# Designs tried in a protein design chat: VH-VL binders against Rho GTPase-activating protein 7 (ROPGAP7). Part 2

Target 1, 201 residues: Rho GTPase-activating protein 7 (ROPGAP7), of Arabidopsis thaliana (Mouse-ear cress) (q8rwq4r167to367)
Amino acid sequence: LALEDIDGSPSFLEKALQFIEKYGTKIEGILRQSADVEEVERRVQEYEQGKTEFTFDEDPHVVGDCIKHVLRELPSSPVSASCCTALLEAYRIESKEARISSLRSAIAETFPEPNRRLLQRILKMMHTISSHSHENRMNPNAVAACMAPLLLRPLLAGECDLEDDFDGGEDNSAQLLAAANAANNAQAIITVLLEDYGSIF

## First folded at step 14 (VH-VL; from n2 with light chain Q98R)

Design t6
Fold by OpenDDE, fold request of step 17:
Structure t6 (fold): chain C 201 residues (1-201), chain A 123 residues (1-123), chain B 112 residues (1-112)
Amino acid sequence: as target 1 above (201 residues)
Amino acid sequence: EVQLVESGGGLVQPGGSLRLSCSASGFTFSDYGMHWVRQAPGKGLEWVAYISSSGSTIYYGDTVKGRFTISRDNAKNSLFLQMSSLRAEDTAVYYCARGEWEGELYDYYMDVWGQGTTVTVSS
Amino acid sequence: DVVMTQSPLSLPVTPGAPASISCRSSQSLLHDNGYNYLEWYLQKPGQSPKLLIYLGSNRASGVPDRFSGSGSGTDFTLRISRVEAEDVGIYYCMQALRWPYTFGPGTKLEIK
């Protein structure tokens, strides 16, 4: 739903993704660097006002932040809590082959079709960017660090059952540690999805 | 020893041009993005320009856009700043600084600085 | 451009006493990755600037543990637990999230 408008044409998100795939691959620090907040807001408004095409001369960081903006504004996480849990379980498998198989199954079996499509589409862009890390220095880990929090929102919010969750009491320190672990897991999951993208999708 | 050495500073008239150089040693220059930062007499620091390790990505401060050109020669371990249409307000010590090595978070913090070269724009 | 501000601009400190410098940004420096792209630099008299803190709270190599960075979003603080004579200089915060990078105006730390 987020990739196509009602008339079947590419959505704002899709057009932004295409732009980044085409013009973002050579930009050092793409997705890591942010644009001016006002510029991003202006560009979103311009789109709503009829400027529906991204031109080659636009700032890639603005367009990148438009993608992030859309993802943040989604009423629900691209990846649900149950899907996050499934991904986490799959990720914890030690054997690479078994892990890949499990991730593939998790995505195929637990994701509703619109969400699966959305995740795959975003990961495609991310994979494209990371494949040009020799130019843009955004390797899979770096790309994952930037985008994982936007994709696996429930995991970062602590809505997923993590077996290794230290029942650390109401201690602020324990909560911080848990949050850090969740963030690390999210990044790690997305990193693996990018590194093994061709085998999983 | 990791070192950056700036050169090319001097006295120039308003509207004139000057080319600064920064020579790098003690590290793999081609692996690092590079910055120019300047400091007017008795004033604070002002970021001037950045160039990526490959030179493919360049950014300028608003005050120097259209007048200054940052470039690099990785074979010579050299960073350059071509300044044109110089103004009195461009008078400053100019520092070259090394951006961080490639990391997971890709932070461009400036961990190595030169001693600076002085540019004076005066009639 | 992101506007950076600092307070105070002048900070006289007694040796051995703690010091605190505030830095504010006109826009949030918190990235989605959970890190704040805020740096602290110290320029001692007659010297080039040196990196103190990166990503808001990480000490650069060789920086004493008496220095600490904290804060998130738009409000940041540099703390010195016990000021020494060698800490005299001008402290600058800098945002490194958005181009162009921008410095704060600097805080001059002096010994009383």
Scores: ipSAE 0.904, ipTM 0.942, lowest interface PAE 0.4, mean pLDDT 94
Fold by OpenDDE, fold request of step 17:
Structure t6 (fold): chain C 201 residues (1-201), chain A 123 residues (1-123), chain B 112 residues (1-112)
Amino acid sequence: as target 1 above (201 residues)
Amino acid sequence: EVQLVESGGGLVQPGGSLRLSCSASGFTFSDYGMHWVRQAPGKGLEWVAYISSSGSTIYYGDTVKGRFTISRDNAKNSLFLQMSSLRAEDTAVYYCARGEWEGELYDYYMDVWGQGTTVTVSS
Amino acid sequence: DVVMTQSPLSLPVTPGAPASISCRSSQSLLHDNGYNYLEWYLQKPGQSPKLLIYLGSNRASGVPDRFSGSGSGTDFTLRISRVEAEDVGIYYCMQALRWPYTFGPGTKLEIK
């Protein structure tokens, strides 16, 4: 599991998530602002070299980018194509109560347990951040915009059978539009998951 | 009308201190992050410092870290830059600028600038 | 720090002709959200800087449509379709993805 090492101890990702939950909530633009690429690489290397604890004086943007780094380096998307499709279908339900129920069901029934745990854990951090939007200005939409592309990779990659697939030909314009729509849907899905986090999880 | 007005510039000796002020009007000052940007004579723009709307988040350029302090008084619609240990290379026009919030994208683009105040550090 | 570069540094232009300014960043300015956090500013002679473009390609309020921003990642371009006398000044690109924010050295646009 990406959240635990072989010995059952918290992983690099888990420790980073905990750090952001503790120290990132008051940082304006957390997850939106990026750190220096070299600093992120250095911090990852330091962890591998035995600096396995994040201290309070570390740059939250570096730690945030470490989270993003880990997610990007996962061999498979945290959310599979089939799971993305299920989430999208659930999201399209007009009734809020029915949508919440459907999202809950989709997550519980379609996700392998490790993936479900990973998604929930990341969303927990995101929810924590967004709950402090009065301080950090990162509301659910803003947080979703930053993280949705890392979580719902298949949706952005066009690997999900969207009924509304514009059979638009090899026209570059159609592809761009499709990509934009996919990104918007991903953000919207994650936004709802954050707004209704307590009802879904 | 949205306006920023800088003040406090002047001549100061090396090692001296100076406090700049920026007065905001025409908008809700407390909703915006604020920047200081400077321009040395005949040179380009250099970002100096940022302070968030609440003042809880602050960033400095490397050249001014440890010497300059950015602060704000939202009740007075004022931004400040306390400068200490001034050097000749700090000679510049100093601009305050509003960091606009673009919705969900959280872009701090500087859409409003003051006219600037001149700081000259010379023996 | 992210290093910003611009080319050319001096740009003499005939009125009515198009102009292009290149900006390069030492690190990618593309965020996972799909936007590039690059801004363009114009400083006219004797004036304060003015925002032209934000997020790489969005015109600020009041900016004429003859101005356009393009590019992604580390390479960006500001284009003026038809240069006017009022466009004279120094153009700066700035990255707004990473602290500290950093400006390019500026491009001086002059009328021939």
Scores: ipSAE 0.903, ipTM 0.942, lowest interface PAE 0.5, mean pLDDT 94
Fold by OpenDDE, look of step 14:
Structure t6 (fold): chain C 201 residues (1-201), chain A 123 residues (1-123), chain B 112 residues (1-112)
Amino acid sequence: as target 1 above (201 residues)
Amino acid sequence: EVQLVESGGGLVQPGGSLRLSCSASGFTFSDYGMHWVRQAPGKGLEWVAYISSSGSTIYYGDTVKGRFTISRDNAKNSLFLQMSSLRAEDTAVYYCARGEWEGELYDYYMDVWGQGTTVTVSS
Amino acid sequence: DVVMTQSPLSLPVTPGAPASISCRSSQSLLHDNGYNYLEWYLQKPGQSPKLLIYLGSNRASGVPDRFSGSGSGTDFTLRISRVEAEDVGIYYCMQALRWPYTFGPGTKLEIK
């Protein structure tokens, strides 16, 4: 999976996640601020060329964008359409306790093991970041806003059956609204997963 | 009323040093990141530096890295810019600006500006 | 660094007419969160800059509705539906996605 290389050693993604957990927690706007595109590309190439360790002096924004880069380049979404649907259904439950229980069940029962592991691992990093919001100003909502589109791609792509599909005809306005709603739902789902991380995982 | 007032500008020789101050009033200074932006005579705006609300995160423009130091005293509602190794090209009006944080989007747009203080570097 | 460009650099406008200013970035300003981190500022003659637009399309407090921001990625536009005499000044776009923040060169709006 994306977290381990063939030999069982930590992957590029895992090493980047570890770096952010160690050095990114005190950086204001981590995951929100972007690095120079060329710097990110260069760092990815350097890794491929044998620079396989992140050092403390590296730019956390570059390493953060490396994480985002890897997630974007995955051939399939970390969370499948069916899993997104399950998460959405669980999220819509009004009772907090029941919602948490349902989210836990959805993750345990619907996710293939590799995908579940990947999601949990990324959420762990995100949770760690958000736990330091007093320093970095990245609360769960802010972190979710940055990462939800990378995790729940099918939801944003409209591949999930959203009951609230505004049957709004070919009107561009209706499509825009639907897209905005999908994005909001994705962010909200991830926010809850972060706020109740310890109860869900 | 929300207000920023810059001071400390003046005439200085090349290689000299100068310290600018920005006094904030009318809002909780410690809740906001702060910027310095400068404008050379007859030229456009150039971002100079940023300091987070706590002072833990700092960024500089490339042209001033290693020469300028941004700092703040939240107890005194003050922002500072220590300038060293000044060059002719540093001649400008220097503005302090408040970086407003827009909720979960974490956008520090500069919604409040001072009137600026003039720095002239000349032999 | 992200290089910002603007066009035109000089914009003479008749009062009551619409105006449009283009801004381009050398790198995309679209974040994964779906927002463009582009800001517009106006500096009137003899005054400090003032925020007009943030996140590409949001008007700052007190900004008239005749001002609007649009665009995504690397191409952005500031529009004034009906130019007034008070709109005279230099307009700057600025990217706020990457450090260091960078301004465009400015567009000088004048009344014909």
Scores: ipSAE 0.887, ipTM 0.937, lowest interface PAE 0.5, mean pLDDT 94
Fold by ESMFold2, fold request of step 17:
Structure t6 (fold): chain C 201 residues (1-201), chain A 123 residues (1-123), chain B 112 residues (1-112)
Amino acid sequence: as target 1 above (201 residues)
Amino acid sequence: EVQLVESGGGLVQPGGSLRLSCSASGFTFSDYGMHWVRQAPGKGLEWVAYISSSGSTIYYGDTVKGRFTISRDNAKNSLFLQMSSLRAEDTAVYYCARGEWEGELYDYYMDVWGQGTTVTVSS
Amino acid sequence: DVVMTQSPLSLPVTPGAPASISCRSSQSLLHDNGYNYLEWYLQKPGQSPKLLIYLGSNRASGVPDRFSGSGSGTDFTLRISRVEAEDVGIYYCMQALRWPYTFGPGTKLEIK
């Protein structure tokens, strides 16, 4: 539903994803560079007021930030807390082959179909960008770093159940370590999904 | 040794044109984006323009957009700044700088700078 | 465009004393990836600028430990724990998140 309007036509998000797949592949730093905050807000409002198509001459950084805006504003994370936990558990498997197999299984078997479809669609855009990294400089690690916090929001919020639970104290040092670990895990999970996209999806 | 050497500066009248060059050596020029940065006499630094490694992505500062054109020739390890409709306010030392893409840290920073070439716009 | 400001604009310092330079941006420089895209450059007298700090806190190659960067979002600080004579020059912050990139006005550090 995030990808379609009520009449079955492509949503704002789907149109922005298509734009980035078509025009963003040659743009150095796409998804890493940010657009002016007010320009992004204006473009979102223009869409709401009837400017429903992105044209070829629009700034890809603005469109990329529109995608991020929509993902931030979704009522529910694209990946729920329980799905984040499943991905994290699968990711922690030490063997590369077993890890990829477990990630595939977690996505295919644990995710509600709308969430799986949304995740796969966003990862398709990200995979397309990272496949042109020689020109745009956005390899899978870089794209994952930029997007994983938006896709795995519960993991960054500390809502995933971690088994080796070294309870951080109440001091800022423990909180900073926990936040850094969560961000690193989110990036690593998404990087694997991008590097092995065909095997996982 | 990684080096950048600017050339082409000089005296020019208002409304005139001038082409700056930057010659690169000691690294694979085609792997790096490049910047121009300027500094008016007694003033701070002003970012002028950027061109990506392939030349497909170009950005300009507001004060020069429409008047300056950045370009590169990767076969000759050369960066250029074509300046037209020059104004007194364009009087400055012009530096070229290598844009290091820190892929593991996902940052652009200017890690190598030339020594600059002076442009004076005066009647 | 992102407007960058610095304080103070002139900073006389006794040799061996600490120094701090503040930089503020009109829009947040904190990216979703958790990094702050803020850099510090030093231009020593008669020289071209040199990179000191990138990503808000990372020292560039060859930069002494007495230099440190901190801050997040819109507020950043460059600190020199013990100022030495070779530290004289103009310090610029620059944002590297949004095109066009923009510098602060500079802070001139002088020995008094």
Scores: ipSAE 0.628, ipTM 0.840, lowest interface PAE 1.9, mean pLDDT 89

Design t6
Fold by ESMFold2, fold request of step 17:
Structure t6 (fold): chain C 201 residues (1-201), chain A 123 residues (1-123), chain B 112 residues (1-112)
Amino acid sequence: as target 1 above (201 residues)
Amino acid sequence: EVQLVESGGGLVQPGGSLRLSCSASGFTFSDYGMHWVRQAPGKGLEWVAYISSSGSTIYYGDTVKGRFTISRDNAKNSLFLQMSSLRAEDTAVYYCARGEWEGELYDYYMDVWGQGTTVTVSS
Amino acid sequence: DVVMTQSPLSLPVTPGAPASISCRSSQSLLHDNGYNYLEWYLQKPGQSPKLLIYLGSNRASGVPDRFSGSGSGTDFTLRISRVEAEDVGIYYCMQALRWPYTFGPGTKLEIK
């Protein structure tokens, strides 16, 4: 379980999210700045060896990278390929009000409950960070840029594009353009979910 | 025009203290984070410290942490570096630099540098 | 700390010839957002450093198009397509992803 251990207590991920919500809001560049890879790996190992609580004096950039580490290591994407497709279809609606309504419906009707809970929980942390952007300089678009590739992995992998003229040129430049477009779409979808968080969740 | 001017360098004995200043003009100082970077004689660049625009976020290089204090006075358009417990290896030209934050690019870079002020630590 | 290395450390070039400088980092500078947080700076003799390249490949304002940056992850290259006399100086790469920020050792470019 992503947010809780087998005994129902908060997981490593949930504890890291709580830490960032409490201590990360005033940290300039939180989620954009990275921590030393070996420090992050050591902190994850320390958790596995029994250090199960974050203390107030830990480096928020290390904790933020712990969140990213857990998301990368999940056996499957937080948002499945079919759910990514549903979000992409809803996002393409040009009317703002209709787009928000469609995104809300896609999440409520298409997502399995565990995946919806996970996405909503991560977006809550991201929303909290972006609501303090005057101090931390991380507005919704910046936070989305940092996190969307981890949340919408099937979109980045091309599993949602359904080959809409991307195979026309199977060279490096065409693949690079397709990856850039997918990244832009992932960022834009998450940005909308953050900007209208209260209406969607 | 955007300008940064360092001052306060000089000759100091080991174990002594010195305070560097950087005066900013031609831009809204309170909108920018600021850096100190140093260069020992005949050596490369070493990043020293950073302070965010509000002053709430501060970072130091490992070689100066615990001995140097970066600060700013936004009302006076001034950046400071208080150096204590000085060592011979702190001998360098010290530059202040403006940290550009471009929210659309999510990038930090040092786009404007001062002329530098020289600190010499010797007995 | 992220260790930055450069090659070569000294680069004599005949006027008009191309030049390349390599920079390597001990940790990847590619962020999940798709950007490489690597910068190039030039310090001309007797001057303060000046920004040339940011995000691995973007030229700073006023930098001639004969300068280009490339690479990703841990391996980066600064290329000058046709070296001019005004290009003499020391070129530094710097990573801007992980505190503390760190510079490479510098590459001194000089005219043969």
Scores: ipSAE 0.623, ipTM 0.844, lowest interface PAE 2.0, mean pLDDT 89
Fold by ESMFold2, fold request of step 17:
Structure t6 (fold): chain C 201 residues (1-201), chain A 123 residues (1-123), chain B 112 residues (1-112)
Amino acid sequence: as target 1 above (201 residues)
Amino acid sequence: EVQLVESGGGLVQPGGSLRLSCSASGFTFSDYGMHWVRQAPGKGLEWVAYISSSGSTIYYGDTVKGRFTISRDNAKNSLFLQMSSLRAEDTAVYYCARGEWEGELYDYYMDVWGQGTTVTVSS
Amino acid sequence: DVVMTQSPLSLPVTPGAPASISCRSSQSLLHDNGYNYLEWYLQKPGQSPKLLIYLGSNRASGVPDRFSGSGSGTDFTLRISRVEAEDVGIYYCMQALRWPYTFGPGTKLEIK
């Protein structure tokens, strides 16, 4: 499990999520500001060498980047291509209440249990951060912009099938527009999941 | 009408202290993070310090960390830089700048700058 | 700290000619959200710096469209399609992704 080590203790990812929930809520720009790449690499190495606890005085931007590092290195996306397609189809429902119901159903009925638990756990941290947006300036849309590309990788890779996505050409402008639309859809889906977290999960 | 006005510069001896002020007007000061940026004579810009809108998040450039303290008083629309253990290389024009958080594009940029106040560190 | 470099450091141009200024960072400025957190500032003679470009390519309010920013990751370019006399000054790039924020050394643009 991505959230637990084999002995049942919290994993590096779970500890980093807990740190951000406790210490990241007052940090302006948390998840948007990045840490020095070498510092993040050093911190990951320190964990591998036995420093398995985050202390209160660690830089929240380093810990936030550790979360992103782990998500990038997962062998499969937190949300699979078929699950991304299900979310996108549910998201496009125009009635707000039907959309939320369809998103809930897609997550409950199509996600493998480990993927659903991982997504829900990461969204819990993101929801906690966005609930303090007056202090940290990270509203749901901003947090989603920073995290959605890591959660919905197949959508950004163009691996989700939706029949209405007509390609009028194969030039660079059409490809850039398709990539921008995928990024916007990923952000919008995650934003809805954050804004209606309690109803969906 | 959005304005930033620095004050408190002057001549100071090495090892001395000086407090710079920046007075803000024409906007809701408590909604913005604030920066100090300096420019030594004949040299480029050097970022000095940042303080978030609430004052809870503070960062310093490496050359001033441990010697300078940024602070703000939101009730008085004022930003401060307390400088101590001053050195000759701290001689510069000091600018305050308003940090804009562009929520749609998620960017921090310095959209309004003061005219600067000059600090000279010399015996 | 992220090291920023600029090329050239001195740029004499003929009036009406195009100009380009390069900026390079020691670490990628491309965020997972797809934006590059690179800014350009212009300091005209005797004035405070002013924001010119943010997010690598967005013009600040009131900046003429003859200015454009491009690039991604570690390599960025500011272009002026036709240099005018009012464009003289020192151009600085700055990264706004990682604390502490850092400026490039500046490029002095002069009319020949």
Scores: ipSAE 0.642, ipTM 0.850, lowest interface PAE 1.8, mean pLDDT 89
Fold by OpenDDE, look of step 16:
Structure t6 (fold): chain C 201 residues (1-201), chain A 123 residues (1-123), chain B 112 residues (1-112)
Amino acid sequence: as target 1 above (201 residues)
Amino acid sequence: EVQLVESGGGLVQPGGSLRLSCSASGFTFSDYGMHWVRQAPGKGLEWVAYISSSGSTIYYGDTVKGRFTISRDNAKNSLFLQMSSLRAEDTAVYYCARGEWEGELYDYYMDVWGQGTTVTVSS
Amino acid sequence: DVVMTQSPLSLPVTPGAPASISCRSSQSLLHDNGYNYLEWYLQKPGQSPKLLIYLGSNRASGVPDRFSGSGSGTDFTLRISRVEAEDVGIYYCMQALRWPYTFGPGTKLEIK
């Protein structure tokens, strides 16, 4: 599990998430601003070398990028293609109440438990960040924009059966448009999950 | 009209201190992050400091870190730069600039600039 | 810190001709959200800098359509389709992804 080590202790990811929840909420542009690439690499290495605790004096942007790093390095997407499809279908429901219900069901019924737990845990951090938007200016949309591509990889990769698949030929423009649409949908889905977090989880 | 006006520049000896001010008008000052950018004579632009809309987040360039202090008074629509331990290399025109917020992308591009105030550090 | 470079540093241009300025960053400016946090500024002689392009390719308000920004990752280009006399000045790229923000050295555009 990405959140726990073999011995059941909190993983690097979990510790980073906890750090952001504790120290990142008041940081303007958290998750939007990036740290120096070398600093992130160094911090990952330090963790591997035994520096396994994040201290209060660490740069929140470095820790945030460590979270992103871990998510990128996962062998499989936190959200599978089938789960992405289910989320997309649920999202397309026009009634807000029905949408929320459908999203809840999609998450409960289509997600394997480890993936569901991982998604929920990350969304919890994201929700916490967005709840402090008055301080950090990272509203649900902004947070979703930063994190959706890391969570819903299959959707951005075009691996989901979208009815509106513009079978656009080899036209670069069509592909770009499709990619943009996928990104927008991913962001929108995550935004809703954050806005209605308490109703869904 | 949206406007930024810098003041406080002047001649100062090395090791001295100076306080720059930037007065904002024509917009809700408290909604925007603010920047200081400087330009040495005949040189390029150098980012100096940033302060968030609330003042809770601050960043400095490496060359001024520990010597300069950025602050703001939202009630007075004012941005400040307290400079200490001034060096000859700090000689420049200092600009204040508004960091425009672009929607969901959290992009603070500098869309409004003052005319600048000149700081000369010389013995 | 992210190091920004520009080429050329001096750009003499005939009026009406196209111009191109390159900007490079020592680290990628591409965010996971798909946007490049690169800005272009123009400083005309005796004036304060003015924003031209943000997020790599978005033209700022009031900027003529002859200006365009392109690129991704570490390589960016500002293009002027037809240079006018009023375009004379120094062009700066700036990265806005990582603190501290850093400017390129500037490209001086002059009329031949």
Scores: ipSAE 0.888, ipTM 0.938, lowest interface PAE 0.5, mean pLDDT 94
Fold by ESMFold2, look of step 14:
Structure t6 (fold): chain C 201 residues (1-201), chain A 123 residues (1-123), chain B 112 residues (1-112)
Amino acid sequence: as target 1 above (201 residues)
Amino acid sequence: EVQLVESGGGLVQPGGSLRLSCSASGFTFSDYGMHWVRQAPGKGLEWVAYISSSGSTIYYGDTVKGRFTISRDNAKNSLFLQMSSLRAEDTAVYYCARGEWEGELYDYYMDVWGQGTTVTVSS
Amino acid sequence: DVVMTQSPLSLPVTPGAPASISCRSSQSLLHDNGYNYLEWYLQKPGQSPKLLIYLGSNRASGVPDRFSGSGSGTDFTLRISRVEAEDVGIYYCMQALRWPYTFGPGTKLEIK
């Protein structure tokens, strides 16, 4: 239960998501700008030691990095390797309605319910931020670029059904090309989920 | 075509105030975040302050926080730096700079700089 | 704050020779999006600073290809493959990832 503590109260992650939805929409570069690493670590430690509420005057960049910290520390990716493969196949469909239907089906049929709920919750925050891009300058592509590597970790790790067709070389050119393609695909998939959020969820 | 021109520098006593202006032309000023950067005589560059395109996001360097106020008037294509409680250490050339927006990467590098205006804080 | 350092601080060069300037940051400048938010600026004598490199390795408009940036995370390098007389000035690295933005101390490149 990444979004709730055992007693049913909102988790650190859920509280941070709520903070960003309320106070991050007017912050230029939210999710792209980073906070001081030691400040983020201190804030996470303070929460673990009992400071369990964010106040309105906290730095949104610190809170945004707290979200990323929690996502990096999850023992399993929000999107599993088989789910990444299904999303990749669905995103390549040319017809918008077939693509949306395939994405919806992939999420419903391959995600365990806790993972689907987590992905949907994080995408809700991202959708809210990107809906205010006129003020915060974070359009759907920008938000996806910043968050997709944390959500689709198996795709970035090369654990999905991507084929390496580079025949040879003395260097790691095929590995670098595959990594770049994986990053672009991860961003593109999340961008589609954000742009069609209401139709998919 | 793209230009930034600073003004308002001068000689001021410690504890005094000055207001710097930066006039922008040749681009849509309201689409860009703006910076102030300073350089003390014989020293390196020091970032001073940033204001977002809408004016809603503002940050300061540690050495000026609480004493300087950055602002903008998008209708007049103007950026300002109100300096108060000035110290000898604030003696510098002050540059305004445009934060270039780079699409989905949201990279604000300072691609256009003014010629600078000199502030001297001396008794 | 992110502390930026540069080496060397003074760099006398023979015209036509290569030059390298190192920049290090106290915190990683690599963002989750895969980009390094590290910039290089040149301030020629009597002039305002001018952008050379952004995102660690991208040349700004009008910058000759003899300038190149490389590195990732905390270690970055600016290389000039063949130094020319007009390259004289002070080279600064700057991080643009974390508020407040911070410059390195500068590297003065001179012909001698």
Scores: ipSAE 0.638, ipTM 0.845, lowest interface PAE 1.9, mean pLDDT 88

